VH-VL binders against q8ixk2r445to577. Designs and how they scored, part 51

Target 1, 133 residues: q8ixk2r445to577
Amino acid sequence: FFGMLQNKGLTDYCFDYNPPDENQIVGHQVILYLCHGMGQNQFFEYTSQKEIRYNTHQPEGCIAVEAGMDTLIMHLCEETAPENQKFILQEDGSLFHEQSKKCVQAARKESSDSFVPLLRDCTNSDHQKWFFK

## First folded at step 15 (VH-VL)

Design t45
Fold by ESMFold2, fold request of step 16:
Structure t45 (fold): chain C 133 residues (1-133), chain A 121 residues (1-121), chain B 111 residues (1-111)
Amino acid sequence: as target 1 above (133 residues)
Amino acid sequence: QVQLVQSGAEVKKPGASVKVSCKASGYTFTSYWMNWVRQAPGQGLEWIGEIHPSDSETWLDQKFKDRVTITVDKSTSTAYMELSSLRSEDTAVYYCTREGKYYLSYAMDYWGQGTLVTVSS
Amino acid sequence: EIVLTQSPATLSLSPGERATLSCRASQSVSWYDISYMHWFQQKPGQPPKLLIHDASNRATGVPSRFSGSGSGTDFTLTISSLEPEDFAVYFCQQSYSTPYTFGGGTKVEIK
């Protein structure tokens, strides 16, 4: 799958990656932003290795969650996907993180009108359902 | 003015298929989810599924997944629902309904007039 | 899937009376401060009409005598003073989780 990764529950919100320095893409958090399809911030690839790649730029980034964390951050992709970079996009739309056994949920950033994807216990909520467009 | 106009009533035999159309006007067809909901005579409402016309992204109730096909024709702003292997329990009024966009949510704000499908042997 | 249970099945009331309709979900339908519960009115031979979206927001053109409240699993539609045109069937509907589901309805009828 390649395109914008959209949340089912929120009105027109997509994964977005906007690092402060486009030449240093590692270590920043993935956010949710209104889907617009302009530029390269909202385009991701879901690979056969179960990666979510930010690959419209070199070097390619892969979304990861570090052990004990719930935040989706950008790492460099590796030839063989590390376990913390593996997600399963299931038929019901859930986005399951294998290592943590948790699901990606749309979340409100505390006391703000900003939104981020975070790992949470898996539920049936549409806020844990995702699709590529 | 948002308007959804559905095709006319259908009478079908068990085992046949039916295809209901829903022509949209008065809004940007490709920007809003289109849903199908049915109502058996004298009974409640049952969600069948939805499609986003921009990319044909489709979500269905598992109950219907093997028998229903939801499609769109962007050039005519028309949605279609086809239900196969009809049985008498499928006798119902079938509605198309648009989900409007609200703060962090969607809601079914405009409905077609309904299409009665009667399945009789 | 989420089951919505409406009560009572029938309300028999006179014009001018207050109607209180209940909808209970089998699990929470709330995400933070937003509850994904909607209310519809349906008259014979007509499609449903959206009254309340997201638990408490009146849809465009809906009279102020209609109000919605609740969060989590318990939701209420209130009609503060029934008018003759309000005698209809009312359905709740959740959009928290596909498949989306409707309650069985509450028929508000003239006493």
Scores: ipSAE 0.840, ipTM 0.932, lowest interface PAE 0.7, mean pLDDT 94
Fold by OpenDDE, fold request of step 16:
Structure t45 (fold): chain C 133 residues (1-133), chain A 121 residues (1-121), chain B 111 residues (1-111)
Amino acid sequence: as target 1 above (133 residues)
Amino acid sequence: QVQLVQSGAEVKKPGASVKVSCKASGYTFTSYWMNWVRQAPGQGLEWIGEIHPSDSETWLDQKFKDRVTITVDKSTSTAYMELSSLRSEDTAVYYCTREGKYYLSYAMDYWGQGTLVTVSS
Amino acid sequence: EIVLTQSPATLSLSPGERATLSCRASQSVSWYDISYMHWFQQKPGQPPKLLIHDASNRATGVPSRFSGSGSGTDFTLTISSLEPEDFAVYFCQQSYSTPYTFGGGTKVEIK
C-alpha cells in the first residue's frame, strides 16, 4: 500500500510531514493536513516489515513512537524494522501500533485548529480508521 | 442541481442476483462518497455500504460482505449495487445517497428516488 | 455497532404545538466539539430528507422551526410549532463509526 494515508473520521485529512531541513528529515512530528497529494509531504508506504515509510530521497524515514510518547515521530528506517516502528493496518481500517498496543487516532491539538495522529486506546471510532488513497 | 436517478423496480426469485443503478448529475461525481441504504416495508433504514468513485475505495457492513458488490462507472457517473443469493428478507426499497461535505464530517444530503426489490417464490 | 434508540415511537400532536423528539446512542458519538449525529424526515412514498447535520446545524432550505441539540449520547430534535406538512417519520443517524446506523424512528401524527 502506498499514497496518501487518509483518515476515515476526520474528513479529508491525511498524514503530512514537512521537515524544516530537507537534508535532515528525522526528529519531527507527523501531523494531519488536508489531503492534496502535491509534492512528497503526503506520500507514504506501508511495507512488508510493517513500517510506514516516508517516501523521499535517501536515507528513507520511518514513523516511530518514542518511549513514553503518544506522538508519531520520523526516524531513519533500519535494515530490520525496530519494534517501535511496527504498525498493523487491520482489515477494519484500524491502524495498530504493536509495541504500545494502542491505535493511531486523529486528534485535535489543544488551543489550535491543527490536527495530529496520536496513540490512544483502541475503539470503534472512525477517527482510528485509515486507508491509502 | 444535484440529482440521483435510480433504475426501476425488480422482481426476483430466491437465490437470484439483482443489480441496481444510480445515475448522478449536477455535481462532480468523483468528489463525493456514494452510499447505499435499504428500507424493508414499514421498517427502518439499514446502511449497506459506501464507495468513493475516484478510486473505488469501499466500506461495507460486515453483514453484507459476502453478498454485496458496490461499483462505479466514472464515464457515465453511475454507481451500482449488486446483491446476490437473494432471500425474502432482502425485499426492500434500496436508496443511493450522496454524502455532502461539511467542515470535519459528511452527511447524506441527496437521495435517489429508491428502487423496490421484491424477492418471492 | 452503535445502537440508536428513539423515543417516543409515536407522537400525537396538533398543528401549532411543540414537538420534542429524543435519540439516545449506546455510546458517545462526539469527537471534541463535533457530534456526528444527523436527523432526517421521511414522508410516505418518499426518500428521507436531511434536516439537521452534526447535531445542531440546519440543512439548506430547512425552516427555522426545526432545531437540533445535544452531545455525547443524548440528542434532541425540536419543532417549535408544528405545520401540517411536518407530520411524518423522523430518523436519527450516526456517522461516528462504521457501520453507520439509524434509529427506529419517531412518527409524528396529527391528533
Scores: ipSAE 0.928, ipTM 0.960, lowest interface PAE 0.4, mean pLDDT 96
Fold by OpenDDE, fold request of step 18:
Structure t45 (fold): chain C 133 residues (1-133), chain A 121 residues (1-121), chain B 111 residues (1-111)
Amino acid sequence: as target 1 above (133 residues)
Amino acid sequence: QVQLVQSGAEVKKPGASVKVSCKASGYTFTSYWMNWVRQAPGQGLEWIGEIHPSDSETWLDQKFKDRVTITVDKSTSTAYMELSSLRSEDTAVYYCTREGKYYLSYAMDYWGQGTLVTVSS
Amino acid sequence: EIVLTQSPATLSLSPGERATLSCRASQSVSWYDISYMHWFQQKPGQPPKLLIHDASNRATGVPSRFSGSGSGTDFTLTISSLEPEDFAVYFCQQSYSTPYTFGGGTKVEIK
């Protein structure tokens, strides 16, 4: 699967990543932004290693969850996907993070009008359901 | 003026299939989710599934996953719902309905006139 | 799936009276300050008509006598003063989680 990763519950919002420096793409948080068909910031790939790759830039980035965190941070992809970079896009649309045993949920950023994907306890909420567009 | 016009009433035998159409007009067909909802005589409303016409992304109630196929024809702005292996319990008025867009949400704001599907031996 | 329970099943009132309809969800259908609960009106031989979206917002063309309130699991549709054309069946519906579900309906009939 590849393309825009769109949330079912949060109307017309997609995964979005725009690093400040295109030569240093890791270390920043993935956010949610209105889905648009332009640019490279909303193009992701779900791989056979269960990675969510940001492969429009070199070196390629893979979404990871750091210890003790609930945010999605861009790391470098590795030959063998590390445990903190493994996600399962399930048949019901839920996006499950294997290591934390939590689901990716569209959330409102504190004291902001912006949105971010965060790890939360898994529920049947459409805000935890995602599909590639 | 948004309009959803559905195909006419159908009478089917058990085990047969039925395909209901819903022609949309008055808005950008490929920009809104189209839902299918049915209502058995004198009963409540039951959601069947939805499709986004731009890429045919589809979500179904699991109870229908093996019998329902929802499709669209973008060239004619028409949505279709095909239900196979019909049973008497499938007798109902079937509605297509558009989900309007609101701030961070959707709501079924326009409905077709409904299509009665009668399943009887 | 989320189960919606409406009460009462039937409400017999006279024109000019206040109608209060309840819809209770088996779990919360709210996300922050947004409640994914909607109300529909249906008359015989017609499709449902959207009245209220997102718990408290009147749809286009809906008279001010209709109002919605609630959050979490408990929602209410109020008709401040019934008009003759308001006697119909009213359904609540949640769009918080697929599959979308409807309540069993409340029939508002003339006394």
Scores: ipSAE 0.932, ipTM 0.962, lowest interface PAE 0.4, mean pLDDT 96
Fold by OpenDDE, second read of step 15:
Structure t45 (fold): chain C 133 residues (1-133), chain A 121 residues (1-121), chain B 111 residues (1-111)
Amino acid sequence: as target 1 above (133 residues)
Amino acid sequence: QVQLVQSGAEVKKPGASVKVSCKASGYTFTSYWMNWVRQAPGQGLEWIGEIHPSDSETWLDQKFKDRVTITVDKSTSTAYMELSSLRSEDTAVYYCTREGKYYLSYAMDYWGQGTLVTVSS
Amino acid sequence: EIVLTQSPATLSLSPGERATLSCRASQSVSWYDISYMHWFQQKPGQPPKLLIHDASNRATGVPSRFSGSGSGTDFTLTISSLEPEDFAVYFCQQSYSTPYTFGGGTKVEIK
């Protein structure tokens, strides 16, 4: 699966990554932004290694969850996917992080009109359901 | 203005299939989710599923996953709902309905006139 | 699925009276400050008509006598002063989680 990763519950919002330096793509937080499909900022791939890859030029980035955190951070992809980069996109649309045993949920930043994907306890909310478009 | 016009009433035998159409006009067909909802005589409303016409992304109630197929024809701005292996309990008025966009949510703001499907031996 | 329970099942009132309809969800249908609960009006032989979206917002063309309130699991539709054309069945519906579900409806009938 590849393309825009769109949230079911949050109207027209997709995974978005825009690092300050395109030559240094790691270390920043993945956010949610209106789906537009322009450029590489919203193009992701779900691989057979259970990675969510940010499709750009080499080196490739993979979404990871750092210890003790609930945010999605871009790391470098590795030959063997580390545990903190493994996700299961389930048939019901939920995106499950194996290591934390939590689901990716569209969340609203406090006192803001911006949105981010965060790890939360798994529920049946459409804000925890995702599909590629 | 937005209009949803559905196909006419159907009478079917148990085990048969029915395909209901919904022609949309007055808005950009490929920009809005189309839902199917049914209502048995004198009963409440039951959601069947939805489809996004731009890429045919579909979401179905698991109750119908093995019997319902929702499709679209973008060239004619028409949505279809096909229900197979019909049973008497499938007798109902079937509605197509568009989900309007409201900031961060959707709501079914326009409805077709409904299509009565009668299943009887 | 999320179960929506409406009460009362039937409400018998006279024109000019205030109508209060309840819808309770088996779990919260709110996401931050947004409640994914909607209200519909249905008259015999017609499809449902959207009245209120997102708990408290009147749809286009809906008279001001209709209002919605609530959050979490408890929601209310209020008709401040019933008009003859308001006697119908009213349904709540949640779009918080697929499968989308409807309440059983409240019939507002003339006393």
Scores: ipSAE 0.899, ipTM 0.952, lowest interface PAE 0.5, mean pLDDT 96
Fold by OpenDDE, fold request of step 16:
Structure t45 (fold): chain C 133 residues (1-133), chain A 121 residues (1-121), chain B 111 residues (1-111)
Amino acid sequence: as target 1 above (133 residues)
Amino acid sequence: QVQLVQSGAEVKKPGASVKVSCKASGYTFTSYWMNWVRQAPGQGLEWIGEIHPSDSETWLDQKFKDRVTITVDKSTSTAYMELSSLRSEDTAVYYCTREGKYYLSYAMDYWGQGTLVTVSS
Amino acid sequence: EIVLTQSPATLSLSPGERATLSCRASQSVSWYDISYMHWFQQKPGQPPKLLIHDASNRATGVPSRFSGSGSGTDFTLTISSLEPEDFAVYFCQQSYSTPYTFGGGTKVEIK
């Protein structure tokens, strides 16, 4: 699967990543932004290694969850996907992070019109369901 | 003006299949989710599934997973719902309905006139 | 799935009276300040008509006598003063979780 990774519950919002430095793409948080299909910042790939890969840049980035965190941070992809970069896009649309055993949920920042994907306990909320578009 | 015009009533025997159409007009067909909802006589409403016409992304109620196929024809702005292995309990009025966009949510703001599907021996 | 329970099943009132309809969800259908609960009106032989979206917002063309309130699991549709054309069946529906589900409906009938 590849393309925009769109949330089911949060109307028309997609994974979005726009690193400040095109030559250093890691270390920043993945956010949610209106799906627009323009540029490269909303294009992701779900790989056979269960990575969510940001492959519009070289070297390629892979979404990871750092220890003790609930945010999605861009790391470099590795030959063998590390445990903290493995996600399961389940049949019901839920996006499950294997290591933390939590689901990726569309969340709202306090006192802001900004949105981010965060790890949360798995529920039946459509805000935890995702699909590629 | 937004309009959803559905195909006519159907009478089917158990085990048969039915395909209901819903022609949309008055809006950008590929920009809105299209849902299918049914209502048995004198009963409540039951969601079947939805499809996004731009790429045919489809979500179904699991109870219909093996019997329902929802499709679209972008060239004619028409959505289809096919239900196979019909049973008497499938007798209902079937509605197509568009989901309008409301900031961070959707709501079914326009409905077709409904298509009565009668399953009888 | 999320189960929506509407009460009462039937509400018998006269024109001019206030109607209060309840919809209770088996779990919260709210996400922050947004409640994914909607209300529909249905008359015989017609498809449902959207009245209220997201708990408290009147759809286009809906008279001001209709109002919605609530969050979490408990929602209310209020008709401040019933008009003859308001006697119909009203359904609540949640779009918080797939599969989407509807309440069993409340029939508002003339006394």
Scores: ipSAE 0.932, ipTM 0.962, lowest interface PAE 0.4, mean pLDDT 96

Design t45
Fold by ESMFold2, last read:
Structure t45 (fold): chain C 133 residues (1-133), chain A 121 residues (1-121), chain B 111 residues (1-111)
Amino acid sequence: as target 1 above (133 residues)
Amino acid sequence: QVQLVQSGAEVKKPGASVKVSCKASGYTFTSYWMNWVRQAPGQGLEWIGEIHPSDSETWLDQKFKDRVTITVDKSTSTAYMELSSLRSEDTAVYYCTREGKYYLSYAMDYWGQGTLVTVSS
Amino acid sequence: EIVLTQSPATLSLSPGERATLSCRASQSVSWYDISYMHWFQQKPGQPPKLLIHDASNRATGVPSRFSGSGSGTDFTLTISSLEPEDFAVYFCQQSYSTPYTFGGGTKVEIK
């Protein structure tokens, strides 16, 4: 799949990657932002290795969750996808992180109108359902 | 003004199929989810599924997955719901309804007039 | 799927009286401060009409005598003083999780 990765539960929010330094794409958090499809910030590829790739820029980034954390951070892609970069997009729309056994959920940053994807215990909420458009 | 106009009543035999249309006007058809909901006589409301016209992204109640097809024609701003292998228990009024966009949510704010489908031997 | 249980099934009242309708969800339908519970009014031969979205927000053109409240699993629709046009069936509906589901309805009828 390639395109904008949209949340089912929120009104028109998509995965967005806007690193502070465009020349250093590694190590920053993925956010949710209103879907617009302009520029390179909202286009991701879901690969046969179960990666979510930010590949409109070189070097390519792959979304990861570091051990013990719940935030989605950009890492460099590797030839063989590391376990912390593997996500299963299931038939019910859930996005399951294999290593942690948790699901990606739209979350509100505390005391703000800013939103981020975070790992949470898997539920049936539409906030844990995702699709490419 | 938003308006949803549905095709007319249908009478069908068990085992047949029915296709109900819903023509939208008064808003940007491709920007809003379109839902199908049915109501059997004297009964409550039952959600069938929804489609986003921009890309035909579709979500269905698993109860209907094998028998229902929801589609759109963007050029005519028309949504369709086809239900196959009809049974007498499928006798109902079928509604299209769009989901409006609200603060961090959607809600079914406009409804078609309904289409009565009667399945009778 | 999320089951919505409405009570009472029938509410027999006179014009001018206060109506209180309950909807209980089989699990929470709230995400942070947003509750994905909606209320509809339906009169015979008509489609449902949206009254309240997201638990407490009145839809466009809905009179102020209608109010909604609640969060989590327990929700209430209140009609502060019934008018003749308010005698109808009222449904709650959740949009927290597909498949979306409706309650069985509360019929508000003239005593």
Scores: ipSAE 0.839, ipTM 0.932, lowest interface PAE 0.7, mean pLDDT 94
Fold by OpenDDE, fold request of step 16:
Structure t45 (fold): chain C 133 residues (1-133), chain A 121 residues (1-121), chain B 111 residues (1-111)
Amino acid sequence: as target 1 above (133 residues)
Amino acid sequence: QVQLVQSGAEVKKPGASVKVSCKASGYTFTSYWMNWVRQAPGQGLEWIGEIHPSDSETWLDQKFKDRVTITVDKSTSTAYMELSSLRSEDTAVYYCTREGKYYLSYAMDYWGQGTLVTVSS
Amino acid sequence: EIVLTQSPATLSLSPGERATLSCRASQSVSWYDISYMHWFQQKPGQPPKLLIHDASNRATGVPSRFSGSGSGTDFTLTISSLEPEDFAVYFCQQSYSTPYTFGGGTKVEIK
């Protein structure tokens, strides 16, 4: 699967990553932004290693969850996907993070009109359901 | 103006299939989710599923996953719902309905006139 | 799935009276300040008509006598003063979680 990763519950919002330096893509948080399909900021790939890969840049980035965090941070991809970079896009649309045993949920950023994907306890909310477009 | 025009009433035998059409006009067909909802006589409303015409992304109630197929024809701005292995309990008025966009949500703002499907031996 | 329970099943009132319809969800249908609950009006032989979206917003063309309120699991549709054309069946519907679900409906009939 590849393309825009869109949330079911949050109207017309997709995974978005725009590093401040195109030559240094790691260390920043993945956010949600209106789906536009322009450029490379909203293009992701779900791989056979269960990675959500940001493969429009070299070296390629993979979404990871750091210890004790609930945010999605861009790390470098590795030959063998580390446990904190493994996600399961389930049949019901839920995006499950294996290591934390939590689901990725569209959330509102505190004191902002912006949105971010956060790890939360898995529910039946459409805000935890995602699909590629 | 937005209009959803559905195909005419159907009478089917148990075990048969029915395909209902919904022709959309007055808006950009590929920009809005299209839903299918049914209503048995004297009963409430039951959601069947939805499809996004741009890429045919589809979400179904698991109750219908093995019997319902929702499709679109972008060239004619028409959505279809096919229900197979019909049972008497499938007798209902079937509606197509568009989901309008409201900030961070959707709501079914326009409805077809409904298509009565009668299943009887 | 989320179950929506409407009450009362039937409401008998006269024109000019206030109508209060309830819809209770088996779980919260709110996400922050947005409640994914909608209200529809249906008359015999017609499809449902959207009245209220997102708990409290009147759809286009809906008279001001219709209002919606609530959050979480409890929602209310109020008709401040019933007009003859308001006697119909009213359904609540949640779009918080697929599959989308509807309440059983409240029939507002003339007393």
Scores: ipSAE 0.927, ipTM 0.960, lowest interface PAE 0.4, mean pLDDT 96
Fold by ESMFold2, fold request of step 18:
Structure t45 (fold): chain C 133 residues (1-133), chain A 121 residues (1-121), chain B 111 residues (1-111)
Amino acid sequence: as target 1 above (133 residues)
Amino acid sequence: QVQLVQSGAEVKKPGASVKVSCKASGYTFTSYWMNWVRQAPGQGLEWIGEIHPSDSETWLDQKFKDRVTITVDKSTSTAYMELSSLRSEDTAVYYCTREGKYYLSYAMDYWGQGTLVTVSS
Amino acid sequence: EIVLTQSPATLSLSPGERATLSCRASQSVSWYDISYMHWFQQKPGQPPKLLIHDASNRATGVPSRFSGSGSGTDFTLTISSLEPEDFAVYFCQQSYSTPYTFGGGTKVEIK
């Protein structure tokens, strides 16, 4: 799949990657932002290796969750996908992180009007359901 | 003004199929989820599924997945719901309804007039 | 799936009286401060009409005598002073989790 990765529960919110330093695409957190499809910040590829790739730049980034963490962080893609970069997009729309055994959920960043994807215990909430648009 | 106009009533025999249309006007058809909901006579409402017309992304109630096909024609701003292998229990009024966009939420804010489908032998 | 239980099934009242309708969800339908519960009015031979979205927000053109409240699993629709046109069936509906589901309805009828 390739396109914007949209949350089912929130009104038109998509995965967005906008690192503070555009020359350093590794190590920053993926956010949720209103889907717009402008520029390159909202386009991702879901690969046969179960990666979520940010491949509109070189070198390509792959979303990872570091051990013991719940945040989705950009890493460099590898020839064989590491376990912390593997996500299963299931038929019900849930996005399951194999290594942690948790699901990606839309979350509110503290008390702000900012939103991020985070790992949480899996539920049936539409906030844990995702699709490519 | 937003308007959803559905096709007319249908009488079907068990085992047949029915295809209900819903023509939208007064808004950007490709920007809003379109839902199908049915109501058996004297009964409550039952959600069947939804489709996003921009890309045909579809979500269905599992109980209908093998019998229902939801589609759109973007050029005519028309949504369709086809239900196959009809049974007497499928006798209902079938509604299309648009989900409007609200703060961090969607809600079914406009409804078609309904299409009565009667299944009898 | 999320089961919505409405009570009472029938509410027999006179014009001018206050109507209080209840909807209970089998699990929370709230995400942070947003509750994904909606209320609809339906009259015989007509489609449902959206009254309240997200628990407490009145839809466009809905009279101020209609109000909604609640969070989590317990929700209430209140009609502060019944008008003749308010005698109808009222449904709650959740959009927290597909498949979306409706309550069985509360019929508000003339006593």
Scores: ipSAE 0.833, ipTM 0.929, lowest interface PAE 0.7, mean pLDDT 93
Fold by OpenDDE, last read:
Parts: C-alpha cells; structure tokens; sequence
Structure t45 (fold): chain C 133 residues (1-133), chain A 121 residues (1-121), chain B 111 residues (1-111)
C-alpha cells in the first residue's frame, strides 16, 4: 500500500511530514493536514516489514514511536525494522502499533487548530481508522 | 440543485440478486461519499455501506460483507448497490444518500426517492 | 456497533406544544467539541430529511423551531412549537463509528 494515508473520521485529513531540512529528515513529528495531491509530504508506503515508510527522500524515513511517547516521530529506516517502527493496518482500517499495543488516532493538538496522529487505547472510533488514497 | 434518482421497484425470488441504481446530478459526483440505507416496512433505518466515487473506496456493514457490492460509474454519475442471495428479510425500501461535507464531519443531506425491493416466494 | 436508543417511542401532542425527543448512545459519539450525531425527519412515503447535523446545527432550510443539543451519549431534539407539518417520525443517527447506526425513531403524533 502506498499514497496518502487518510483518516476516516477526521474529514479529509492525511498523514503529513514536512521536515525543515530535506537533507536531514529525522527527529520531527508526523502531523495531520488536509489531503492534497501536491508535493511529497503526504506520500507514504506500508511495507512488508510493517513499516510506514517515508520514501520520497534519501535516506528513507520510517515512522517510529519513542519510549514513553504517544507521538509518531520520523526515524531512519533500518534493514530490519525495529519493534518501535512496526504497525499493523488491520482489516477494519485500524492502525495498530505492535510494541505499545495501542492504535493510531487522529487527535487535536492541545490549544491548537492543528491535528496529529497519537497513540491511544484501541476503540471502534473512525478516528482510528485509516486508508490509503 | 442536487438530485438523486433511483431505479424502479423490484420483485425478486429468494436466492436471487438485485441491483439498484442511483443517478446523481447537481453536484460533483466524485467529491462526495455515497451511502446506501434500507428501511423494512414499518421499521427503522439500517446502514448498508458507503463508497467514495473518486477511487471506489468502500466501507460496508459486516452484516452485508458477503452479499453486498457497491460500485460507481463515474461517466454517468451513477452509484449501484447489488444484493445477492436475497431473503424475505431483505424486503425493504433502499435509499441512496449523499454525505454533505461539514467541518470535520459528514452528514447525509440528500436522499434518493427510494427503491422498493420485495422478496417473496 | 453503537446502539442508539430513542425515547419516547411515541409522543402525542397538540399543535403549538413543545416537543422534546431523546437519543442515547451506548457509547460516546463525541470527539473533542464535535458530536457526530444527526437528526432526521421522515414522513410517510418519503425519504428521511436531514434536520440537525453534528448535534446542534440546523440543516439548510430547517425552521428555527427545531433545535438540537447534547454531547457524549445524550442528545435532544426540541421542537419549540409544533406546526401541523411537524407530525412525523424522527430518527437520530451517529457517524462516529462505522457501521453507522440509527435510533429506532420517535413518532410525534397529533393528540
């Protein structure tokens, strides 16, 4: 699967990553932004290693969850995907993070009009359901 | 003006299939989710599924996953719902309905006139 | 799935009276300040008509006598003063979680 990763519940919002330096893509948080067909910031790939890969740049980035955090942070991809970079896109559309045993939910940033994907306890909310577009 | 015009009433035998059409006009067909909802006589409303015409992304109630196929024809701005292995309990008025866009949500703002499907031996 | 329970099943009132309809969800259908609950009116032989979207917003062309309120699991549709054309069946519907679900309906009938 590849393309825009769109949320079912949050109308017309997609995974978005725009690093400040195109030559240094790691260390920043993945956000949600209105889905658009422009640029490379909303193109992701779900791989056989269960990675959500940001492959429009070299070296390629992979979404990871750091210890004790609920945010999605871009790390470098590795030959063998580390446990904190493994996600399961389930049949019902839910996106499950294996290591934390939590689901990725579209959330509103505190005291902001911005939105971000956060790890939360798994529910039947459409805000935890995602599909590639 | 937005209009959803559905195909005419159907009478089917148990085990048969039915395909209901819904022709949309008055708006950009490929920009809005199209839903199918049914209502048995004298009963409430039951959601069947939805499809986005731009890429045919589809979501179904698991109750219907093995019997329902929702499709679209972009060239004619028409949505279809096919229900197979019909049972008497499938007797109902079937509606197509568009989901209008609101801030961070959708709501079924326009409905077809309904198509009565009668399943009887 | 999320179960929506409407009450009362039937409401008998006279024109000019206030109608209060309840819809309770088996779980919260709110996401922050947005409640994914909608209200529809249906008359015999007609499809449902959207009245209220997102708990409290009147759809286009809906008279001001209709209002919606609530969040979380409890929602209310109010008709401040019933007109003859308001006697119909009213349904609530949630779009918080697929599969989308409807309440069983409240029939507002003339006393």
Amino acid sequence: as target 1 above (133 residues)
Amino acid sequence: QVQLVQSGAEVKKPGASVKVSCKASGYTFTSYWMNWVRQAPGQGLEWIGEIHPSDSETWLDQKFKDRVTITVDKSTSTAYMELSSLRSEDTAVYYCTREGKYYLSYAMDYWGQGTLVTVSS
Amino acid sequence: EIVLTQSPATLSLSPGERATLSCRASQSVSWYDISYMHWFQQKPGQPPKLLIHDASNRATGVPSRFSGSGSGTDFTLTISSLEPEDFAVYFCQQSYSTPYTFGGGTKVEIK
Scores: ipSAE 0.932, ipTM 0.962, lowest interface PAE 0.4, mean pLDDT 96

